VH-VL binders against e8mgh9r892to1049. Designs and how they scored, part 10

Target 1, 158 residues: e8mgh9r892to1049
Amino acid sequence: TNVDSASKSTTNVAKDADVTGTTYAEKDTNYPAKNAVDGKTVMESFWGTKGSENKTDTLNIKFKDGKQKIDDIRLYFYQSSSSQTISGYAEPANYKLEYQKDDGTWAPIADQVRTPNYAGANYNRIQFTPVETTTIRVTFTPQAGMAVGVKEIEAYNT
Key: E = the ipSAE of ESMFold2; O = the ipSAE of ESMFold2 at other seeds; V2 = 0.75 times the mean of E and O plus 0.25 times the DockQ between their complexes.

## First folded at step 6 (VH-VL; framework fv_namilumab)

Design d4 (at its last look DockQ between E and O 0.73; V2 from the best seeds 0.00; counts 0 for: pae O 6.2 > 2)
Fold by ESMFold2, look of step 6:
Structure d4 (fold): chain C 158 residues (1-158), chain A 119 residues (1-119), chain B 107 residues (1-107)
Amino acid sequence: as target 1 above (158 residues)
Amino acid sequence: QVQLVQSGAEVKKPGASVKVSCKAFGYTFTSYYLHWVRQAPGQGLEWVGWINPNSGDTNYAQKFQGRVTMTRDTSISTAYMELSRLRSDDTAVYYCARVRWGYDAFDIWGQGTMVTVSS
Amino acid sequence: DIQMTQSPSSVSASVGDRVTIACRASESISTYLNWYQQRPGKAPQLLIYAASRLQSGVPSRFSGSGSGTDFTLTINSLQPEDFATYYCQQSYYYPWTFGGGTKLEIK
């Protein structure tokens, strides 16, 4: 049994969310933000920052079913390799998770336990003290000379 | 002045190895990937691979996997490319090149190092 | 691997002419297409990146266009220093690949 089967809920509340991203999207229409929430983790379905001149890039994820209680976020990164030949992608150097409060302001997600502790090349699980929110955002700091590709972001109540 | 300065021309016999150096000036060496590109006389350009000078990670074109080794010494801002088991069709000018911040294009090139492989 | 096809392989033109060089990729590479100029005995120099963006210090008579598989470099009002070889290069897939080059010669 893998770690995903241990969740209290099987419902990914981020799937098909209303998503926007800060990226240089004018030149990279093949990797739109919606790919990060489409339920696919295959090589060609990711949100990509290649071509961005920003120091960081952000995804905003507004849940389709409104306010949700969540305590578990999963991030899947695209990594370029000899078999994944879209070039110039690696996991970010760092990522920051925030949620939107009822008054519309943003707060950091507190008490995170990350597995792995640093951004992993594919799968990352972040467990935290539950929050109730309609919207989360993730801000990515890329490794120097690389772009960030997000295959999927999922959110659960475990 | 941002500049990449390469080692001098080399003449080698088939079966030997060559190691070309590329020293960076005028920018933070560890902040930019360095690539190697070669050009046989009178021919076009061929990508060899890259090194991340910060981590030492590398990625080689499949054609060169097993024969090329890219390394660096961050204390002297210098990258190296070693090509082993040389054959006559390895005769080329070898360039190091820096990739632009934010987009994958070669904005700074070394002057090139001619490697001649002949019996 | 992505094959990059340039045409023509050579062109003869006069100072003041307009020249267009084509580059075709075997698969879509979005806008991850770069153009380089190489003068005899010199390293290549970046002209255009991201299909259409002019590198700093490059004269405005150079322009690039295209996306997907079909790309064009245009040189308007040729100058004597423009007689060189031009290469396109894709940076979307590893291995990065170059076109075969277009040699621009004076008539």
Scores: ipSAE 0.063, ipTM 0.678, lowest interface PAE 6.2, mean pLDDT 86
Fold by ESMFold2 at other seeds, look of step 6:
Parts: C-alpha cells; sequence; structure tokens
Structure d4 (fold): chain C 158 residues (1-158), chain A 119 residues (1-119), chain B 107 residues (1-107)
C-alpha cells in the first residue's frame, strides 16, 4: 500500500524486483536487500547497512516486468529509537538516484523534485522527468556513525 | 594525536547538577557520534547515551531520561553532558567515547571525569 | 534490555598461558559484540570489534569468535601487560550494554 494519497497510480513497479546491495551492506542476514522491495514499510522489514565500512552503499533494483516508464520514486527509511528496535540507524545524509539506459550505461535521474528536499525520516517522494528503464539504483551516503535502513523503495508512473 | 580530553574531577552535593566537557582533537568533530559511559566504583560500565555533534540530536538510556542533557559547541569541538538532581549512586567516572565508522564500537575514549556525590 | 553475562568473573594465570573469556547475550546480537581492555585507573581500550575483528595496533595474540549469543575472547601466550579487566559489549540494540567484566590477575 502506497501512503501518498495524491498518487494517480497504484502500481509499484519495484515490488518484488531483483535487488542487490553492496557486500558490506548485506552482512546483517536479518535485514537483506529483498526487504526493500517486499511491499512493506513496517519497522520489521528493511534492508540495513549496519556493519558496512563503505563511505556509500548502493541498492540496484531491476524491475521484474522489464522496461517501465517511471516518474515517481518513494523511499522509506528506517530509524532507530530508544525502544526495542535495533540500534544505529538513521536516514542517510544524502542519496543519489540513477537509471540504466538501453545501452546498459547509467545516467542520473534528471529534474528531481524531492519532498522533503533533504533525506527525511521515513517517507521521501521524488518526482522527475519520466524515464524508461529496466533498472534503477540508489546510492546512500550515511550520516557519520550511522547505518542506513531502507524499509521500501517504490517506483510509479503517475 | 586523535584524542578526547575531559574536564576535571567534580565534588557535588545531592540535588546539585554537574556538567562534564569532552573536547575533541585531531579529527573532524562533527563526523563521529559521541557517547557517554559511566563506571561506578567497583562496578562495570554503563551506557548513558549519545549525541550527534553535527545535528545536535541525542538519545538517552531510559534510566537517565529527564536528568541528563547532552549538548555540543561545534566552534570549539566540545561535547557536554549535564546530569541534574544528583544522587549518591551517581558517583562514578564519566567517559566520553567516539564511535568508529562502520562498526558500532568505541575506538577513542576520554580519560574520564570522576564525579563524587557526597553529603 | 540485552543482558551480557561474562565468565569467569576472575582468572589467575601466568605469563605464557592461554586464556579464554566467555560472553553470553540474553538475545541474539548477530556479530555486534565488542571487547575492551581496562587497566587499573585507565579508560577502556578497544581490542576486538564485530566479534572477531582485531582493532589496529592490538597484538595478534588477541582473538575473538562467536555469533548470535555466545562469544569468546582468547589471549594466546599472555604477556605482563595483559593483566587487566576485560569487558564485552553489545552494540546491536539500545541501550548498549556491557558484561560485568573479567579480571585477569597474575598467579
Amino acid sequence: as target 1 above (158 residues)
Amino acid sequence: QVQLVQSGAEVKKPGASVKVSCKAFGYTFTSYYLHWVRQAPGQGLEWVGWINPNSGDTNYAQKFQGRVTMTRDTSISTAYMELSRLRSDDTAVYYCARVRWGYDAFDIWGQGTMVTVSS
Amino acid sequence: DIQMTQSPSSVSASVGDRVTIACRASESISTYLNWYQQRPGKAPQLLIYAASRLQSGVPSRFSGSGSGTDFTLTINSLQPEDFATYYCQQSYYYPWTFGGGTKLEIK
């Protein structure tokens, strides 16, 4: 379920995508990359980078139904609390969005409008000039001393 | 080279407050979370909480919630922990410690600040 | 809160001995277990992080192992400077918690 009631599309083309993360970002077997595309935004289901020594970590998301036209990406970040959640997670300091062109090379997603403008706790909506692609990737720069948890990444044609 | 230097020992009465400082040298202060850990005489180590020096965000262990305040001054690369309404069981050495990047472990510790609460 | 139980609470040993110290978490903490050495009157120092990774500058006679709930610190061929108190600490769930310590004394 999409939490953005302004959306014109209910079809999340990233759901159940073929997804991979960086090796260090996947070392915590409780929080594998698959969790970022399982259609759940709950606290118990996220991909986590705890234990990574990389300056950035990346998710690659290949859509299960092949080439899609998209103009809207939604990112849901996990953040730790002082309760019974795992420690050391906060939204990233920055994130970068790219898509794969037909020739297999990567390009930045252009003309982004981000809501909020910076990486926000939990929900982030990114609208952009439509692209046709089979694959997107997101590169996260963590806040110093924190790991990045991604509860879900969604992609839409709105 | 890389180090954390804390303020000197304090003797306080019950009910008073204490503010311990922790100054960072040899690294970018805002790039690493700082935690506070205390050690009562004859006892082990106890986590108090952390501060993100970049944002000023904090997280406190429940037993200290409402009595501890962690702050920082980025212009002098210094973090502070203030503990109020002191009790005799707050007598301890208070350490600041830096969390290393990648894995959550304390790679640099301050020398410790003895806080004695006595009537 | 995650309870960290160390055993033994103290060990008497001689230079050259091999010593093992156990640490048990009350719930799984994956590999987010650290070991610290504390000499009398001094701040703790990091020895091992992520259960088994040796901190830079720490002698190779120190090693760590384990995952989940059961962890071990091993010191091969004890040296005079190794007589100190050792603490395990989990960094998986808040609040971060420490074991009660193991005091290693000269026999």
Scores: ipSAE 0.046, ipTM 0.663, lowest interface PAE 6.2, mean pLDDT 86
ESMFold2 (binder alone), look of step 6: mean pLDDT 94; pTM 0.961

Design d6 (at its last look DockQ between E and O 0.05; V2 from the best seeds 0.00; counts 0 for: pae E 9.0 > 2, placed apart)
Fold by ESMFold2 at other seeds, look of step 6:
Structure d6 (fold): chain C 158 residues (1-158), chain A 119 residues (1-119), chain B 107 residues (1-107)
Amino acid sequence: as target 1 above (158 residues)
Amino acid sequence: QVQLVQSGAEVKKPGASVKVSCKAFGYTFTSYYLHWVRQAPGQGLEWVGWINPNSGDTNYAQKFQGRVTMTRDTSISTAYMELSRLRSDDTAVYYCARVRWGYDAFDIWGQGTMVTVSS
Amino acid sequence: DIQMTQSPSSVSASVGDRVTIACRASEYISTYLNWYQQRPGKAPQLLIYAASRLQSGVPSRFSGSGSGTDFTLTINSLQPEDFATYYCQQSWYYPWTFGGGTKLEIK
């Protein structure tokens, strides 16, 4: 088999993207939206919605290198589970993935295969029919009584 | 309308176990994390831990780890806290409390269950 | 763990007085600070959440302020039903911790 192909790594086109999140007051100033695209999946580097009054919160991820073909998104949630951790975070009850079309309107990402098929506590892989886009948007519906923390969003052309 | 109703007072010997129940009314039980907090007579409040009633996941304060077990029965909207190997310093009122949506605050409290551990 | 220190531990006041209760966190907690009222023999009740937000059904004579490590509960024009113990509580890091309480007594 082709060893040269096996030695190459896929490129995360969302790394260092221009990211904006749903605005909420001065809550969780240590957990800005940029943490969701810094290439780190560590506990201290996440975007957090703690203190949000919104029923859903959204991240917009504009790729740094412009339009990209993608078919694979990886989404990592922060979860509060042990003593002396940042409290009040759990995976969302649901998340919605969209891409921006050339005319600036939004469309659902079609034909998603999610692993796991629910919002997983940490790692979620979403494979789908390829799209060409500059920007993806993810909208999170939290579990009641909890906030959503996003450690990282990655996007690949596999 | 929205209520948490706890089981009645308990008197136990050292070394025994106690299981306190907390039944939810007037809201969707599985949609809110439920915490347990205790208060020794004449003392302040102490956090014991939480349960996610939907998944059954738990998180316990370190001092209770290995002695506390939190469970639930979603069919009757009831959470339980069991504390084993009781000591006299476990004598307290035990409260269950709901965390409000969007903020980490206890917006609904049970009436409390007195657990007395004596001779 | 984040230690919560309340002052004073007790205060004697008259109906109509203005009372201020302080709460200090041992480390930064942003605005993740709640206030509870506990009447003798009763469960605590939420007064203020997120440092300054008034819980539904709580009279407007109660107010909260502060951020970071220093927080204040203010009760304007005390009423007979306000004589109780007050607790602050941080919800920034587990374990969630409470202040030692401030007992408000009638003079």
Scores: ipSAE 0.068, ipTM 0.669, lowest interface PAE 5.6, mean pLDDT 86
Fold by ESMFold2, look of step 6:
Structure d6 (fold): chain C 158 residues (1-158), chain A 119 residues (1-119), chain B 107 residues (1-107)
Amino acid sequence: as target 1 above (158 residues)
Amino acid sequence: QVQLVQSGAEVKKPGASVKVSCKAFGYTFTSYYLHWVRQAPGQGLEWVGWINPNSGDTNYAQKFQGRVTMTRDTSISTAYMELSRLRSDDTAVYYCARVRWGYDAFDIWGQGTMVTVSS
Amino acid sequence: DIQMTQSPSSVSASVGDRVTIACRASEYISTYLNWYQQRPGKAPQLLIYAASRLQSGVPSRFSGSGSGTDFTLTINSLQPEDFATYYCQQSWYYPWTFGGGTKLEIK
């Protein structure tokens, strides 16, 4: 047959993770951090930074099943391109990916191959040298005058 | 060979504008942000801003907002920086530089373009 | 804006010496700290990225360390080609900013 299950991983280890964000509790209670890991990439299920006064905003994702080997992160951004959607959102100008080492310190995720290379409006795939970790964090720099909306973050071992 | 090649030196009077070009070779031009960094004679380095060659989006340091415009022509793999209302303290070498993905470092630099502003 | 402070501003040293250059950020920048070498009349060249990673082709006598706000570049066993100006630079968030430079001169 064409592809067996071992060569096509379907396990998203970030689904329903323990997440925290720097802005969601005080600025937009309808778009909490948990929306970024609820397994939904639909328009109105996202974590949003609208109203944030921070220069950057961060999501921390602690995997529900403890330490995982991952080599593939998928990020889905919300963009305000429809007349009926909440305004003021665009993909970030930049995003930075880090993982937590066993000693509790943070390191950049090495050797990233991004598709697309720049933050894309919806789907972004980041492949990298595998890491074993309990927690990842993503730091977003918004485009000038815009907020960042994250519809979903997924993590895989592929 | 991966490289960035910039236009030649410019001499301008105060109040004029200058447009510096930066042509990319040996890599996919639209796959990397290009930044501009300047260095006054005998001085350190100062970030001017960036352009996303794929989308045309830009981000400028506040000091240059309203005076700088960054553009590109993807058909010839070339980025441009235009600085208007020139002052004597804009005299500097202007570099374009490519950003290394994931670590956000300037891994490839153009040779620099001297812009001299004098009366 | 994040201010980057380098120390010292200049160093006189001999071939074979070990030199340490400090860089301090005014705010937390994780490991998003880069080091560049600039020879007279030339464009800067990347030496170290992500605080401690050597750029391809950079000799192992160069090393970087630090995280958060305090960073160090170390050059072990100086060579004649190492006499140049060194800059640190943060890439944590915009505007990206550089240290004032450290000029390394032969004595």
Scores: ipSAE 0.011, ipTM 0.628, lowest interface PAE 9.0, mean pLDDT 85
ESMFold2 (binder alone), look of step 6: mean pLDDT 94; pTM 0.961

## First folded at step 7 (VH-VL; framework fv_namilumab)

Design g4 (at its last look DockQ between E and O 0.81; V2 from the best seeds 0.00; counts 0 for: pae E 2.3 > 2)
Fold by ESMFold2, look of step 7:
Structure g4 (fold): chain C 158 residues (1-158), chain A 119 residues (1-119), chain B 107 residues (1-107)
Amino acid sequence: as target 1 above (158 residues)
Amino acid sequence: QVQLVQSGAEVKKPGASVKVSCKAFGYTFTGHYLHWVRQAPGQGLEWVGWINPNSGNTNYAQKFQGRVTMTRDTSISTAYMELSRLRSDDTAVYYCARVRWGYDAFDIWGQGTMVTVSS
Amino acid sequence: DIQMTQSPSSVSASVGDRVTIACRASESISSYLNWYQQRPGKAPQLLIYAASRLQSGVPSRFSGSGSGTDFTLTINSLQPEDFATYYCQQSWYYPWTFGGGTKLEIK
């Protein structure tokens, strides 16, 4: 699909990034944060928040090659279904995208155009006014009674 | 021309219910969360909750849980908020407001609907 | 829940004055802080989003600053149409909450 072509048309600067999540890796060792940047969107390779007591959970992605110019983020969510049998997961109710400024503080990414507008079950493309940063983070608000699974987050300069 | 147009003022007795409508114009109704915010006379703003007009999913402030129901009719681009078991401290102007994606700010507000609860 | 504390609750000022309104969150909200203006008898209107970004059509005499827990709205060179009530609001997580408001009155 156009999703796969877009992932191959420019360099994904988030692949193999230094990634951490606000749920401890030891609390969910089957679904560690590194799964969100391994370049795979397969159903069993995701970072999961199941068991988190946090109201929101955050995935922090530090690019391996330092400061990058980006204008395009792709987010892939895991959704439980009859064929995706790891239970209790749905797309988040909302997600917030931020970049780290040179002074170490965080700012929302400007002028986002989301496709789709709401968090989609799998693929989400977010295009925006370019930023130069070493680090992005995304903060997820789950749907009531559900956990968030992130199969992949990608970042591009398109 | 983007706007939200709400139903007219309501006068209710304690124990009754009220249903306020909010019709969207000039944008894709199902593409944005719609929130409800109220303001008692001479008081500040209080968040009631939201509806996702695409899915029908809702989220209510705990204070209103069990008394508020938010619905929508996508065929006429209209959202509804129903508040039951009314009491005098529910007297307020009720606003619907659209959320701007990315920043999560209320960029468009309805004109407000005055709901008066009196014996 | 995130409590939003807004100060002062009212300000008396003259045309041409500078006014500063403070808003404090009970916990970090990053930069997800919005400011609204409400003129008497009217619905609120968005002034500033993301702490410091000016909404389209809002005069440049309005500015916002802050991140984390402490935020400020500044109105420079007050005009007659600026006499209104101002609210801050966090959109970091639900329930979204408002400050108590600041009523700006003409002196």
Scores: ipSAE 0.555, ipTM 0.847, lowest interface PAE 2.3, mean pLDDT 88
Fold by ESMFold2 at other seeds, look of step 7:
Structure g4 (fold): chain C 158 residues (1-158), chain A 119 residues (1-119), chain B 107 residues (1-107)
Amino acid sequence: as target 1 above (158 residues)
Amino acid sequence: QVQLVQSGAEVKKPGASVKVSCKAFGYTFTGHYLHWVRQAPGQGLEWVGWINPNSGNTNYAQKFQGRVTMTRDTSISTAYMELSRLRSDDTAVYYCARVRWGYDAFDIWGQGTMVTVSS
Amino acid sequence: DIQMTQSPSSVSASVGDRVTIACRASESISSYLNWYQQRPGKAPQLLIYAASRLQSGVPSRFSGSGSGTDFTLTINSLQPEDFATYYCQQSWYYPWTFGGGTKLEIK
């Protein structure tokens, strides 16, 4: 039996993607949707939903280099605290991960293993059966009384 | 062998309360949302709400707000649903169900608990 | 709230028949539609999740399709154990809601 080296990529294919949000984020000059794909996970570079009247809010991420194979998404949330002073933000109660099929319709990403299971305040890793797609989207349900801040979304083929 | 095992049938008078238990086996109890769904005799399924067994956070359907309380005891991997000020139209089988991560589907159900409200 | 309209409410069929059950959402739910089978006197069981994916252990004679608002469950070549009630359910946002059910009876 031969042992083959698995293909790996260190390339974040979501970096600098064409991104749109469904929220007031387009009106907030400090927290636009572009911040979620700028390659920065530092505080106050995030897309924010503060003031949204929607039950859920969505980021739509079209990869800059077209169709990509991915099996690994990293999500980084902003959480307000005494040292992270933009108020009213916490990790979402839930998030939904979808990819766009060739016919333009959306499907949930299959076989997700989430680390952690519940949305974590900062780092979340989601591993899954590989998909080939041009576009992913993430839909967030906020905690009651809170907004969602997304510092970064990364996508990899590991 | 993943399983949810519920407490036995209850008969109650109008105005009373009932507390139904749901014990988890074969998986990490605190790692999954637990939902409650009811079914009146000869009727369809109705969502009551969920509990996060790790944090104790809950979300209730508006119809039950103020009458339902969901709790858990993590030391015995058991969730509870208490429904107060019972009416005859609360007569139903009450199910607990686990949600599968990523798809938001009920992949494991308890056997159900019949609650009968009659005078 | 998202209303789920399921049709027909009942169907009479024979072993070996093909049956299709429809489910319509009052607004788009993407592909967050699940199908459950409930045998008489038993708890519901997951058949199909994400509109079209079979739960482990479900026979391939079951299939699901659709996205957005219109969904179908198809059972090809009915078996005796398939005579049950079937429910669709959306999990797009709370409250999660179910269709009214389709009772599949032996003809």
Scores: ipSAE 0.634, ipTM 0.861, lowest interface PAE 1.6, mean pLDDT 89
ESMFold2 (binder alone), look of step 7: mean pLDDT 94; pTM 0.957

Design g5 (at its last look DockQ between E and O 0.79; V2 from the best seeds 0.00; counts 0 for: pae O 3.9 > 2)
Fold by ESMFold2, look of step 7:
Structure g5 (fold): chain C 158 residues (1-158), chain A 119 residues (1-119), chain B 107 residues (1-107)
Amino acid sequence: as target 1 above (158 residues)
Amino acid sequence: QVQLVQSGAEVKKPGASVKVSCKAFGYTFTGHYLHWVRQAPGQGLEWVGWINPNSGDTNYAQKFQGRVTMTRDTSISTAYMELSRLRSDDTAVYYCARVPWGYDAFDIWGQGTMVTVSS
Amino acid sequence: DIQMTQSPSSVSASVGDRVTIACRASESISSYLNWYQQRPGKAPQLLIYAASRLQSGVPSRFSGSGSGTDFTLTINSLQPEDFATYYCQQSWYYPWTFGGGTKLEIK
């Protein structure tokens, strides 16, 4: 939409990140992990967990420009419907957001405000006290009988 | 003044059912998962399950599957846990607890409801 | 299920002592490890979340550390009100599970 000249332009630091996933879907040529960071939120460009035998699946996103300060993550989920015809996908039952600390260990992003609170179909915004990191990861717990499709993960310093 | 207030103590016979209530105050009831945790006398803590108060969806620990039912009434900000076919080893204090977003911990606990199953 | 092993099961200590309680997970839980204090006859209360973050209103003599499988709660300069049972708990994967508890007895 239209942005006032006084607004702060922010860059999606996750765009074109070095991304890997833990799922069978990493081995599925049609829905590779790179689709979650290509800057596209259209229904056919997503990373999918369909066929995964894992209890949870994780995307690991290493920013292309190294260490970034972020306070805002946006998650876009694919949901199967009569008009979005790749079957078997719904938003996850839950997702966990973590950042990598300088010593290489992982910490939860603790001070989250989620919009919506529960994972929603398509757009989810997560705002938090800024962290500085090279890498984030998101771990998804699927709804029973469903797979998780991630159309995009974005990260900002707002 | 965020708090969870539970119903009073119950004494039941084996084979009966019990229904414990948990009323939320001072926060948006539908905005957070509500969990149930129990503690047998002199024992540690055991997770029973959760309810999503917004949708009514539930997730139960496998050992309670088929005997526990969690429900809620959003109009009065109240969750319920019903345990059926009670056994003597169900004697415990039952807690409801809230989980805030982001760090997945029990930040607010109800005062607990003692359920005694006596033969 | 993720098994949480807590040690010691009990400890006696004096006011002013440093007390350390260990918690080990049977598999990695990242930093999704919480610590609770339970006084006799009371509900548990959150002390530490996300392995090392102090809950609001908790005295700074409490601290947590660790990641992966090995975690520690430390109480510096033990006070009389710290008599309680302490539980660790993982929130990485359902079912969420607790350690067996550590009963801290003053003197």
Scores: ipSAE 0.518, ipTM 0.841, lowest interface PAE 2.4, mean pLDDT 88
Fold by ESMFold2 at other seeds, look of step 7:
Structure g5 (fold): chain C 158 residues (1-158), chain A 119 residues (1-119), chain B 107 residues (1-107)
Amino acid sequence: as target 1 above (158 residues)
Amino acid sequence: QVQLVQSGAEVKKPGASVKVSCKAFGYTFTGHYLHWVRQAPGQGLEWVGWINPNSGDTNYAQKFQGRVTMTRDTSISTAYMELSRLRSDDTAVYYCARVPWGYDAFDIWGQGTMVTVSS
Amino acid sequence: DIQMTQSPSSVSASVGDRVTIACRASESISSYLNWYQQRPGKAPQLLIYAASRLQSGVPSRFSGSGSGTDFTLTINSLQPEDFATYYCQQSWYYPWTFGGGTKLEIK
């Protein structure tokens, strides 16, 4: 039995989403927001906040296929761990998950169960009471002196 | 049912320290952050900080940085807040409160611990 | 720090009245706005979270609205047990901060 069989049956509705980030200074980073939704969790494909002067930074993710029902988000963080990695990155101190309501306003995704219950160095699974939305956003508070890198964000209806 | 039960009232002199306990019942202690909030007599509410009972990580409001220490003992589902170098304006009721993920609100509060600082 | 301005500071009202309490944040807090009720001598109790979500066990006569910087708590058909102090609180960015409170008194 393949370890991946359950995950292969569920569609990631965030893949290839229309994404924007609050920081991506052309002169300061080559790690654009689109890397967070390209379906890759590899080290070379991430959105990075290095050089940001903001207290927090946000990814806005508009689903490719319009309104979706979701109950499961997976976040993968980049971390500086070897000579093969870019320096200055660690998982955030905190992250907030929101969805866009039909009237265009934002609401927190409620009733979350996080695994782990802190920002894990790589993989984070967040399960919650289902929402129907076209767009989610995630706001990251960095650890002091560090930048945040997001390798992938996925969204599912499980 | 789900409860947070705090230690009893304390009377202290300026310059002393106080340690307030908060024991959790009816839920998985390490599954939620615990925050501390205080209220001076007849006044509003002021956030002191939080502890993640799972990791022991803390975050303190700047005005308490260097004077407050939050700890926990997971074996007895108990969190602690210690405030040192007490002054008279630290006189307040100190509450612990639980914060579930997602809505970042204080859903369960302890009964409060009155700390009086006077000479 | 995000300053929370709550108005009015007190309200006199009768059982059966509708009361609206306002809360303004000094900068956008999205919908990370919570409301608490505090009876004399008691700990606060959560009423509304995420600006408009009713906490389990809270009567439906309570409702919240707003996003960004301007928020309201509405109490329909006031009951005797509703005479208490109400606080708004933002949870968008640390330090978390509270409004100054609104004392609701029976007329």
Scores: ipSAE 0.356, ipTM 0.794, lowest interface PAE 3.9, mean pLDDT 87
ESMFold2 (binder alone), look of step 7: mean pLDDT 94; pTM 0.960

